# Designs tried in a protein design chat: VHH binders against UPF0313 protein MJ1155. Part 10

Target 1, 273 residues: UPF0313 protein MJ1155, of Methanocaldococcus jannaschii (q58555r285to557)
Amino acid sequence: GIVPVQFSVVTHRGCFGGCSFCSILHHQGKVIQNRSERSILKEIRKLLNHEDFKGVIQDIGAPTANMYRMGCKKGLADRCPKNCLYPEPCENLIINHKPLIKLYRKIRDIVGDDVRVYVRSGVRYDLIMYDEEYGEDYIKELSKYHVSGRLKVAPEHISKKVCKAIQKPDGRLFKKFLEKYREIAEKVGGIKEVLPYWLIAHPNCSIKEMIELAEFIHKNNCYSRQVQVFTPTPMTLSTTMYHTGINPITNEKVYVPYTYREKKIQKAICLYR

## First folded at step 4 (VHH)

Design c2 (from n2, 18 letters changed; framework vhh_8k46_1)
Fold by ESMFold2-Fast, scan of step 4:
Structure c2 (fold): chain B 273 residues (1-273), chain A 124 residues (1-124)
Amino acid sequence: as target 1 above (273 residues)
Amino acid sequence: AVQLQASGGGFVQPGGSLRLSCAASGFTFSDYAMGWFRQAPGKEREFVSAISGSGDSTYYADSVKGRFTISRDNSKNTVYLQMNSLRAEDTATYYCARETYYDFWSGEYTFDYWGQGTQVTVSS
């Protein structure tokens, strides 16, 4: 069929987040490989002259979008066994949105006000929260200029038990992010709506944890139809938990929802209005 | 070495026009916003106008909106300020500047390399 022409620019590759279910570490590695600003801006200028360009750059980013020029200051990411972000950010981790903000600004300057430039690759909200110096400036830039409808973020879950198993922050940090993002977006006349991506049926997620998630969604008005049912992926920590019933990091037994009946119930709870 | 050479100033009567030019060298001109600032005797330096690297976005101080037009020619590494309907209060030394940083919290550009400046005097 007809494939819509989409214009996107990759800024970097790699991800230093240690998400238990994500295969990105096996496909792209933990060291962020950044494109030069010159190379990115040259590609932007080339896109503007393309005959099919209609004034929208769909994405300027990578999975994860806000890791550009971040990483271990000691260059140890691919040989260090420590998780860089969980349970707390490593003291050797550079979390600084300034280079990315400057890049977005230069892109906007090159393309002008009649061209829309979006970040549709998800952003990691915890990096924003951990960046005391530029986190708020990044929210201001994103919400005002780079959000198409809703800001895509992947909290995955909010329960302490589930978030410990996936190695991401729990709902307390996500709630603080939602409050801060919405407040700053309102102040700058930007897009306030957030699109969270939810993961259900992960090891350690029972109906009890799904009820906790549903209550959080209702209380914080963060409803989403972006719901992924956990599926074992080769060479992931979550798949080890799924097959063994044990978390290899803690050596604790984990609950695993194997039945399709329970998976359907968990999905229904997540989507309940 | 970054160089900004401002020119085009002079003496004009109220209601007259002047065109200022700023020739830039030593950097990739199209990657930087350019601005004009002015300073009258005994006053602080104030923002006049700025233009994005592409030339598509322009910014003006309220005091000059509708009277001044900023433009640039990236093939010539030059930024221009067309000043129409000049008033006595427009009398100042005009400085060309290159952006160093965009402060997203305030929504303002930070500029350096003020150039040599060019004197504009509006008087009968």
Scores: ipSAE 0.000, ipTM 0.108, lowest interface PAE 19.2, mean pLDDT 82

Design c20 (framework vhh_7n9e_1)
Fold by ESMFold2-Fast, scan of step 4:
Structure c20 (fold): chain B 273 residues (1-273), chain A 125 residues (1-125)
Amino acid sequence: as target 1 above (273 residues)
Amino acid sequence: DVQLVESGGGLVQAGGSLRLSCAASGFTFSDYAMYWGRQAPGKGREWVSGISGSGDSTAYASSVKGRFTISRDNAKNTLYLQMNNLKPEDTALYYCARETYYDFWSGEYTPFDYWGQGTQVTVSS
């Protein structure tokens, strides 16, 4: 017997998130390279006719699924020194989920009710929160039709110190997202469960910050076994912090949890239920 | 060390019922959507039903909708398929499957879901 084939469709490449630990910006660049709607729909029609297609499209997306047709309206992403999303979304950044909602609906129209179409490649919850016009409609579409088990999001951490070092929003925005997502998913009969991805042992994350994270997790019922221990990756800001003990953007000294023992303790705190 | 073990198959007359079980181990069961698939002699694998990690959402192939019910017990790491009003065309080897794992940090998919050995269902006319 053969191993069952998996069916997924890539919609775009690139990421303008600018996370300190992520190499995607270095490898794929800040400019989003979008596939045409026609090209995506053509691939989907081809998948439907595959002899091993069992009625599930595992993913429609990219490593950051909800960046499709977003980006700098000035076309400056490839040469701009600013972070597009941190500490606040850039005024020149297009954050609009309407093209994605339209694409998802066209896909559902083509495949019909007997085929499941999932978004598994990860969603940035902050983009949803910053989209005042279509963010709620995106949650409705996503939760009702495109979430299989739990909605996968990467807050990484909730502590102000850690989130500043990784250049992502802190727990205040994530808490607002959890409340909004759960409320809207309930109203439309969608999947309410959220699966956060946590990053531990990053520069500026001590036992104190892990206790803050554990308290947040318990209070907001956002338990997850998706816990990544930070490891240095070449040519990232986080790796510079790891090796130098200094944040090159702020020139502030940072705490670095170097020992295996501390990393094990941090992981245990994160996984405690 | 992911394992899926199906049971509950057998020979049944048209119009009869069977309940299949799938015992899962080696992963956090509630974090994954689970599927039932089937393969009849001379046919490829066909998706039958799916259930979300929490159990709140279910889906069915048109050929079984209204006759089959998927459910799960996350405390026991077990997936079920209640099959009613069985037809000869339901004859197949039934498989339990876990959804594909996506590693968000590497940006890569695990290229395989996990399938058990299956449990045979034979429906006589």
Scores: ipSAE 0.000, ipTM 0.221, lowest interface PAE 13.9, mean pLDDT 82

Design c21 (from n2 with R98K Y101L T110H; framework vhh_7n9e_1)
Fold by ESMFold2-Fast, scan of step 4:
Structure c21 (fold): chain B 273 residues (1-273), chain A 124 residues (1-124)
Amino acid sequence: as target 1 above (273 residues)
Amino acid sequence: DVQLVESGGGLVQAGGSLRLSCAASGFTFSDYAMYWGRQAPGKGREWVSGISGSGDSTAYASSVKGRFTISRDNAKNTLYLQMNNLKPEDTALYYCAKETLYDFWSGEYHFDYWGQGTQVTVSS
């Protein structure tokens, strides 16, 4: 089959998140390769004149939309083995949403009020929370102008044990983000709905951790049908844990839910209303 | 076009040594981390070792640490795996891979540059 033309603009490549789903030596990929603002705006202008353009730019960004012009201020990202964001953000990491806010505003100025420009690649909510200066302004811009239905975020899980295995913040930070995002979006007349992506059956996730997740979802009203069952992929910390039953960073044993039956039970718990 | 070609596999007795090579083409080799993985019959793929683009940083799976050494020659666009004190458990098809990013939003892991592999068989 023929797929309708969709218009999207890439702003950058790379990710310094260092989650357990990334390759173990993600050195070159940790350097954010940014397109110039001029180049991006030139592509936007071309899209506006395209024969099939119907007034919607489906996505502007990359898989991690809010990493544009962020990174290690010492230029060591391709040489440093340290995780930039876990367990705490590195002191040498530039986390600044101002360049993105400026870019989004310039795009809105060029396209006008009749064209919708969405960010559908998803954002890392922890970067927003760690940006004390521009995080709130980023939420205002994003929720008011660039979210079509719900804001895509990937907390993956909320249990401390599971989040440690995936190398992302636990539910405490995600709860603070939900509260802040919803409050700010309400004040600016933006989209308040958040679409969390949940991961089940990852190493260290048992039925107990799924019950914790279900309780969190209910209490914080963040239900989602975006529930993925962990599948081992090569060259990652998560896959090493899956095959060895050991976390290679800590050398601690990890629980691994291997059976289809348990994965079905975990999914049912996650989807419980 | 990006191409990775593994070689150097074969049959070896327990306690023996073998050197694998991966010839890379179609990209700037020194700009990317490189990895070795393996897949034994009836098992999933297992990460073995990795090396940064410059060669300054290396990492190893616990099962091979101290026995295997990863290295690269950026002038020749070639990745190596020196395997010493081989065990029957090391029997597998060995693959090299270029640095990849897991795209959680699509649920996909980009392994577009994974080679066809080279077979290593260790007899007891």
Scores: ipSAE 0.000, ipTM 0.217, lowest interface PAE 12.6, mean pLDDT 83

Design c22 (framework vhh_8k46_1)
Fold by ESMFold2-Fast, scan of step 4:
Structure c22 (fold): chain B 273 residues (1-273), chain A 124 residues (1-124)
Amino acid sequence: as target 1 above (273 residues)
Amino acid sequence: AVQLQASGGGFVQPGGSLRLSCAASGFTFSDYAMGWFRQAPGKEREFVSAISGSGDSTYYADSVKGRFTISRDNSKNTVYLQMNSLRAEDTATYYCAADTYYDFWSGEYEYDYWGQGTQVTVSS
């Protein structure tokens, strides 16, 4: 079989999420490096004239897609010891989806109704929930025009114990997001389906926490085959937890699922319908 | 596609009032924040006022707070600027703009679309 050429446009680099397992902060930095709107729109126009372009831009964004023109207003993210988003958003953090909504609208104006422009890079649902001014408008734009089948989000887990170790919000905020997203998407005639990405076998995740996750998935109808098994990566907090059995931020002892057998069981629980 | 038509300017004496209107077409009006900017001869364009798409939030330049009121009628696709207690320094061409937002990084209000201006002259 022939695999069609896929087209994507990068809007920015970097991530200020501070997730314990993610090495992206060490490679891309916490300060978001944004491309100019003019530069992005010029690339869009160039793609429209490419010989292999078939009317679909597969992705506009970056890991994470909804961090475009967001970040620390003091420019201190790479020097600051505090996590920007956990346990609560830092007061110096600019969380504003308006620039991204504006960019998406300009792209739609340039390409017209016959070209589909998708966001396949994951979005952080917590940024949407924390943006009281533009979060709902972002859901409207995204669900109506930029979701190809299901909205990709990475809650990773829902258990309070696991999410504390990961440094992401727990299932309470994710449940609120699912309800808000589905309601708004329905109202605007957009795509209601959400595709959560799950992380299993992270420090503090035992079979008990996987049962909690499976129950949450069933109750909230958010089934997904997008399941990653935690793997130690150099220079991450999660890898320190993995090797020491201690969370260096809290100094609390953490459970670590070391065995292949347990990791296999956890994955089976997550995928069970 | 996007068209913005400002009107309601004119000559007025200091202390007088004027109401500016901006009729919009070619887009879903209620989805866009609207704003007013002004430019006097020999000066840079300056922000005057902005209103959210719903009308629930309004913003004003310090020079006009308490004297000007921005409002909108989404059923008529029109944004208004009620100008009271006008001063000679309010003399400018006033421009209506669509998709007005505060850009933290530049420290300025920005916009995507703007229309033809309407002249306001405050003089004895």
Scores: ipSAE 0.005, ipTM 0.320, lowest interface PAE 10.1, mean pLDDT 86

Design c23 (framework vhh_vobarilizumab_d1)
Fold by ESMFold2-Fast, scan of step 4:
Structure c23 (fold): chain B 273 residues (1-273), chain A 123 residues (1-123)
Amino acid sequence: as target 1 above (273 residues)
Amino acid sequence: EVQLVESGGGLVQPGGSLRLSCAASGSIFSDYAMAWYRQAPGKGRELVAGITSGGDTSYADSVKGRFTISRDNAKNTLYLQMNSLRPEDTAVYYCAAEPYYDFWSGSYDYDYWGQGTLVTVSS
């Protein structure tokens, strides 16, 4: 049959997140390549005139949506071997949502009230939390105007051991984000619902860590069916941990859930209500 | 696109008062930070007053206590009440808007500007 055309606009390419399960990217992959506002707005205007356009722009973004015009202020991301965000944000990293807020507001201005403009690409909640000047305003803009049902975020896990292995913040920062996001969304009459993406069966994730995750999900009411089972991908730090049983960054031994049976049990724990 | 149209300028005697208005077109006026700038003959543009989307105000030292900036989001209109006018207040006054409240960036990088309205303070 005929598949309806969905309209989306890419704002940038690249990601400086440095997650252990992501493939090692080419030099350009860690430097954000930003489109100009003019080219983005030109594409928006073109979409509005398309005969199949039904009043919804499905996504304005990229994996990761909130990295537009961010990055190393010294231009070193492609030459630096260190993680920009883990365990703490680098002092040379520009984390500033103002350009993206301005872009979203210009898009809303151009399309008017009859057109819905969504951000369905995942956002990094840690960037929002680290942006002291504009993080709250980004939540306000996003929750009020750009969330289609639930805000997609990828905490992956909340256990300190697992989050250390994947090189993302643990559940303490995610809990603070959930509280802050829900509070601001409530105040502005926006969408409060968050859709977390969970990664199970990663190195250092045993049944114990899955019980910890399940308890977190229930206590914080952040249930999701978006559960990925870790599978090794060539040229990743996580695959090195999977093969060697050792974290190459810390040189510590890691537990690895190899069996399909354990992976099924971990998934069942994650989905338990 | 947001469009801004200023009005209310004119000739006034020293010590007099004027109220400037800036009418905005566009669906998101209430989310914008707004400001008044002025440009005197032979001078560069300078910030006079700013107001955030939440109503917080700020003023240039030269106009503090004399000028009041305000907004009416229901009417999509920005105002500048100018009291105790001086000859040095003579300038073209511009309305400016941007989608965020950091109007103290130190540059004329506002996204939207009006055409200006002339204010002359003279006997």
Scores: ipSAE 0.000, ipTM 0.237, lowest interface PAE 14.1, mean pLDDT 83

Design c24 (framework vhh_7n9e_1)
Fold by ESMFold2-Fast, scan of step 4:
Structure c24 (fold): chain B 273 residues (1-273), chain A 127 residues (1-127)
Amino acid sequence: as target 1 above (273 residues)
Amino acid sequence: DVQLVESGGGLVQAGGSLRLSCAASGFTFSDYAMYWGRQAPGKGREWVSGISGSGDSTAYASSVKGRFTISRDNAKNTLYLQMNNLKPEDTALYYCARESETYYDFWSGEYTPFDYWGQGTQVTVSS
């Protein structure tokens, strides 16, 4: 079928998020490998001259778009036993959106007003919240110029118990992000709509935690059909929890929803309107 | 269940006008960019036009720019294509399509720009 040629530019590889279920560590490592600004801008200029270019750059980023030029200031994330972001950001972690904002603005300057430049790869909302200096400026830039429909974020869950097992912030931080993002987007005439990605049936997620998630979704108007059912993959902390019924970091017993019936019920609860 | 249903096609003489509609259901319409594509006799599918979720940004294939206008009514969950100064070469089955909710699949490394398409509405332009 004839579909418009999709133009996307990768800015970096790697992720220091340390999520218990994520195999990105296996594929990309925890030290961010950044492309130079010159290299990225050179590729942008090539795209503009392509005969099939129709005025849209679909994605400027990576699977975690807002990790560009971030990470451990000592470059030790792959050798460090500590999680960089959980339960609190490490004091040696660089969380600074300024280089990314600068890159986006340079891209907009090069392409001009008639070309749309989108970030359609997901962003980590917690990095935005932890960046006291540039987080709000990042929301302004992103919502006004770089969101095509809804801002993609992956809170995964909101229950304290589930988020502890996943090693991501719970719903308190996500609620604060939703409020801040919507407020700033409104003020700059940007896109207010947020698309959360939900993970269900993870270790420590029972029907009780799914009811908590459904209530959060309803109260905060953050409905989404992007629901991933946890599936154990080799060499992850979550798979160890799944197999042993124990969180090896805390040595606490974890509930594991093994049955198809429960997974089906959890998915139905997540999608309930 | 996501549904996209096109209407408004028909037979029209060269130089005439038609307005196509696409009725969307099963999702929050304003959250998605929407597109029109067409398949002409003896050709593959061709992209025609696109519009952002808010309606603030539009794009057109060079073959239709200046003649066709894409628009949307988010209150009515409806996408439109106003086609003016129609030419015989505009004869095609016209489809609407929704922007993919999962644009980048991290696990497969693939980009999927559209996830739902309508059945299409036939436009025939006589000489």
Scores: ipSAE 0.000, ipTM 0.280, lowest interface PAE 12.3, mean pLDDT 83

Design c3 (framework vhh_vobarilizumab_d1)
Fold by ESMFold2-Fast, scan of step 4:
Structure c3 (fold): chain B 273 residues (1-273), chain A 123 residues (1-123)
Amino acid sequence: as target 1 above (273 residues)
Amino acid sequence: EVQLVESGGGLVQPGGSLRLSCAASGFTFSDYAMAWYRQAPGKGRELVAGIYSGDSTSYADSVKGRFTISRDNAKNTLYLQMNSLRPEDTAVYYCARETYYDFWSGEYTFDYWGQGTLVTVSS
């Protein structure tokens, strides 16, 4: 045992995504706390001088990477019970990738062409789709300079039933993102491959929803072995669904796959080619 | 089917060098972090070196400055150049592929291994 040596720079803290399976303790509040460019660039310069630095910065970001300098324009998110992004973006939510694009470009200017700078702290593809002004420019910058192998995104699932339970957009928005990302990446000579992270065995996910997911994966060529089996975590909406069999937001009954056997079958369906 | 096949092991004198190779097939090689593990007789398995996206590397303190991990994505091959070998480097060396990367913790899991290649450093 050694922990892999990764050179990364945290840009901010917090997340306004409100996913049902994320513990409140997992989020450092819904108000994004941003570092200054000066502070970030100072840390990067220090990193370049590190004895073990081999020319790769693994991650510039935070979970979620593309929330830097975004959030509620009134600063009320931590006191607001509403989800900022689901089922549609809140009118008070600033979704603007311009600050991130400028930051990435400044970093590239400092480190030069011999150093690779990656974004691995997952990106929310829905934020890109909702940003009508800079979403495409963000895809250009990201795909050309900051993707290592495949772009990592977490749609979690595509079924309307499952996505409603987890409070993320369904497969229709993800399909639009895949088409848009691949088209723009192709035009700029960037990385077109997308690596989706899938969540199985969540409340409302039965074998039927897994077949729907498998069909989506095959039809859209978004294969991935990154499959997480849902497990209940204290103080989450998903854990409430798991224990009660009811979605407390909608008051609808939810199917819950409790057995190890079904979870194995769901995983096999997700990974089938 | 995912396959990892190691080669290049053998008997060497202390201070000698060996280059290990791992031929990978059945998956898109460039999509995965790769690692070298070793298991000495009567001891547990230990991570020796890792190579990640963009050819970033990590090494166990015991091999830093002596071993170099590298990859050739066009040939689907992982390498371990071993210099200044010591008797304590005697072990079966395993090539390993990433099975999972946790975004939120930044941790890699390497649960897929080849059959191993024996390295013996002895006079």
Scores: ipSAE 0.000, ipTM 0.143, lowest interface PAE 17.6, mean pLDDT 84

Design c4 (framework vhh_7yz9_2)
Fold by ESMFold2-Fast, scan of step 4:
Structure c4 (fold): chain B 273 residues (1-273), chain A 123 residues (1-123)
Amino acid sequence: as target 1 above (273 residues)
Amino acid sequence: QWQLVESGGGLVQAGGSLRLSCTASGFTFSDYAMGWYRQTAGNEREWVAFITSGGDTTYADSVKGRFTISRDNAKNTVYLQMNSLKPEDTAVYYCARETYYDFWSGEYTFDYWGQGTPVTVSS
């Protein structure tokens, strides 16, 4: 099973990001189920009184930290076959960080300046980029108060071919995010460093796509040792691609790196400096 | 094909120590987080400890300060050093390999298990 690793507070359940390898949709569903501010703040007060609490709340969020109070405004998420975020954000999708910024500020007000409150679950950088009204304010709040060392983000890959298979934006949007995040964080005296999480050996990822990733990492100075090898999980689109060699959404054949040798080469390329 | 083979279990007196070993094959050991779980008759499987591919360790509150998890990537082996053992530590201990790291929740999923090794702590 799933093992929680720190003192944390869950703000919501569900995820409308249709990442092909992620099982969250199958376990939690596409409709975001939000906790009330009262219940969240009550849990925080309880944590502050815990005997083992040492002044750090490691995570406010999960499963996707910046989906709190977001979702389909038409209430169609449970039966809609369309991906809400890929290849572009659905026009019916509410992407608004204001409720989350408000929640973070209320939490900081309750816990005071001596307690650190982090967002560890990571954030979807594409939601920040798509939020024209509050995306920058979210970066300001996050970088100044809620990042412990580096902002954790999961682009997974940057190659157009791989990102199409995983159903996430490619490196073009991630590059724009890196530039925007670093600029705003610098301006407010926040944490500028970004820690990207990379996924290797996913269907459609060959050595060619890993060379593209290595070049991107070097050009954009986004080095990371956070590299995971794709492993098929039950009831995911990526597992279907892995077993069939076909993307069920596009009906295109996909390359699958089955061999240990290739997976090791891909990891070495990803970690190359 | 993959295998996880546990060893080192047995009978020990309360206050004693045991070291469990788990040897892995069929996958790139150094790429995966490894963990230890335990199960007593009639109870659900309980997480004990895990170690990430980078060597970071995490422990259940019930064993923190008494157990130490470590790994030797050259030998494809993960260890659980169990000190100050209590009768409540009596269980079958299972080695597990990371199935998936969920970046969004920060949680590890462990669905690949070994056959288990029994540990009995007498009072």
Scores: ipSAE 0.000, ipTM 0.134, lowest interface PAE 17.6, mean pLDDT 83

Design c5 (framework vhh_h_nbbcii10_fgla)
Fold by ESMFold2-Fast, scan of step 4:
Structure c5 (fold): chain B 273 residues (1-273), chain A 127 residues (1-127)
Amino acid sequence: as target 1 above (273 residues)
Amino acid sequence: QVQLVESGGGLVQPGGSLRLSCAASGFTFSDYSSYALGWFRQAPGQGLEAVAAISGSGDSTYYADSVKGRFTISRDNSKNTLYLQMNSLRAEDTAVYYCARETYYDFWSGEYTFDYWGQGTLVTVSS
């Protein structure tokens, strides 16, 4: 059948997240390449006049949505070996959601109340938590105007051991985010529902870590069927861990779930209600 | 630390022109391009009035109705300087002019807050 034309607008390219399993850095690089506000707004006006436009802009963003106008203030992103966000945000990293909030607001002003503008590209919740000045305003804008059903976030896991291997924050920060997001969304009459993306069977993830994840999910009501089984891909730190059984950053031995049976069990634990 | 220094004020006759400059130090316009910059004025015995503002990207400008078509705001990121070109000056434009950097945007009210880091420059329009 005929698939309806979906309209999306790219705001930027690149990702400084440094996740061990993600190949985005190999294709887009660590430097955020931003489009001008003028060029984005021009594209918005153009698509409003498209014959197949049905009043919905599906996505304003990029993988990762909330990196627009962020990055290394010293311009070192293309040559610095340091991870910008793990284990703590770099002092030289600009984390400021204000440009993105202003962009979303201008888009809403141009399109009017009859057009829905969504952010379906995943957001990094840790950037929101690290932005003390505009993080709350970003949650207000997102939850009230740009979430179609549930806010898409990618914590991947919550166990300290797994998150260390992935190079993302553990469940302590994600729990704080869930509490903050839900509270602010409630206050503004926005969408409170969060859609977490979970990664199973990554190096260092055993049945024990999956039980920790299941308990976290149940306790915090963050259920999701968005569960991806880790698969090794070339040129990633996670694939190096998978093949060698060693974390090249820490030189620690890592557990690797190789068998299909264990991967099925991990998935069943993650989906258990 | 952040500092803004205004210059270019003086005495001019009605119908004359003047260009104000605001030199920034302690931050760079390219590093903090998200900051809106503005010009405000205060006439003797009156309250503070917003005159003109320019967005961090430079793509958007604001002008008070009283100066629209006569004043032009611009920024030069390479010189770290904000300008206000004032044409067709009137006696009612007499004021101390301050440059300010945005500190906060409140989404719910739609209002901006600005730092007044400069000490101001006096513009007198009189015969």
Scores: ipSAE 0.000, ipTM 0.105, lowest interface PAE 20.7, mean pLDDT 81

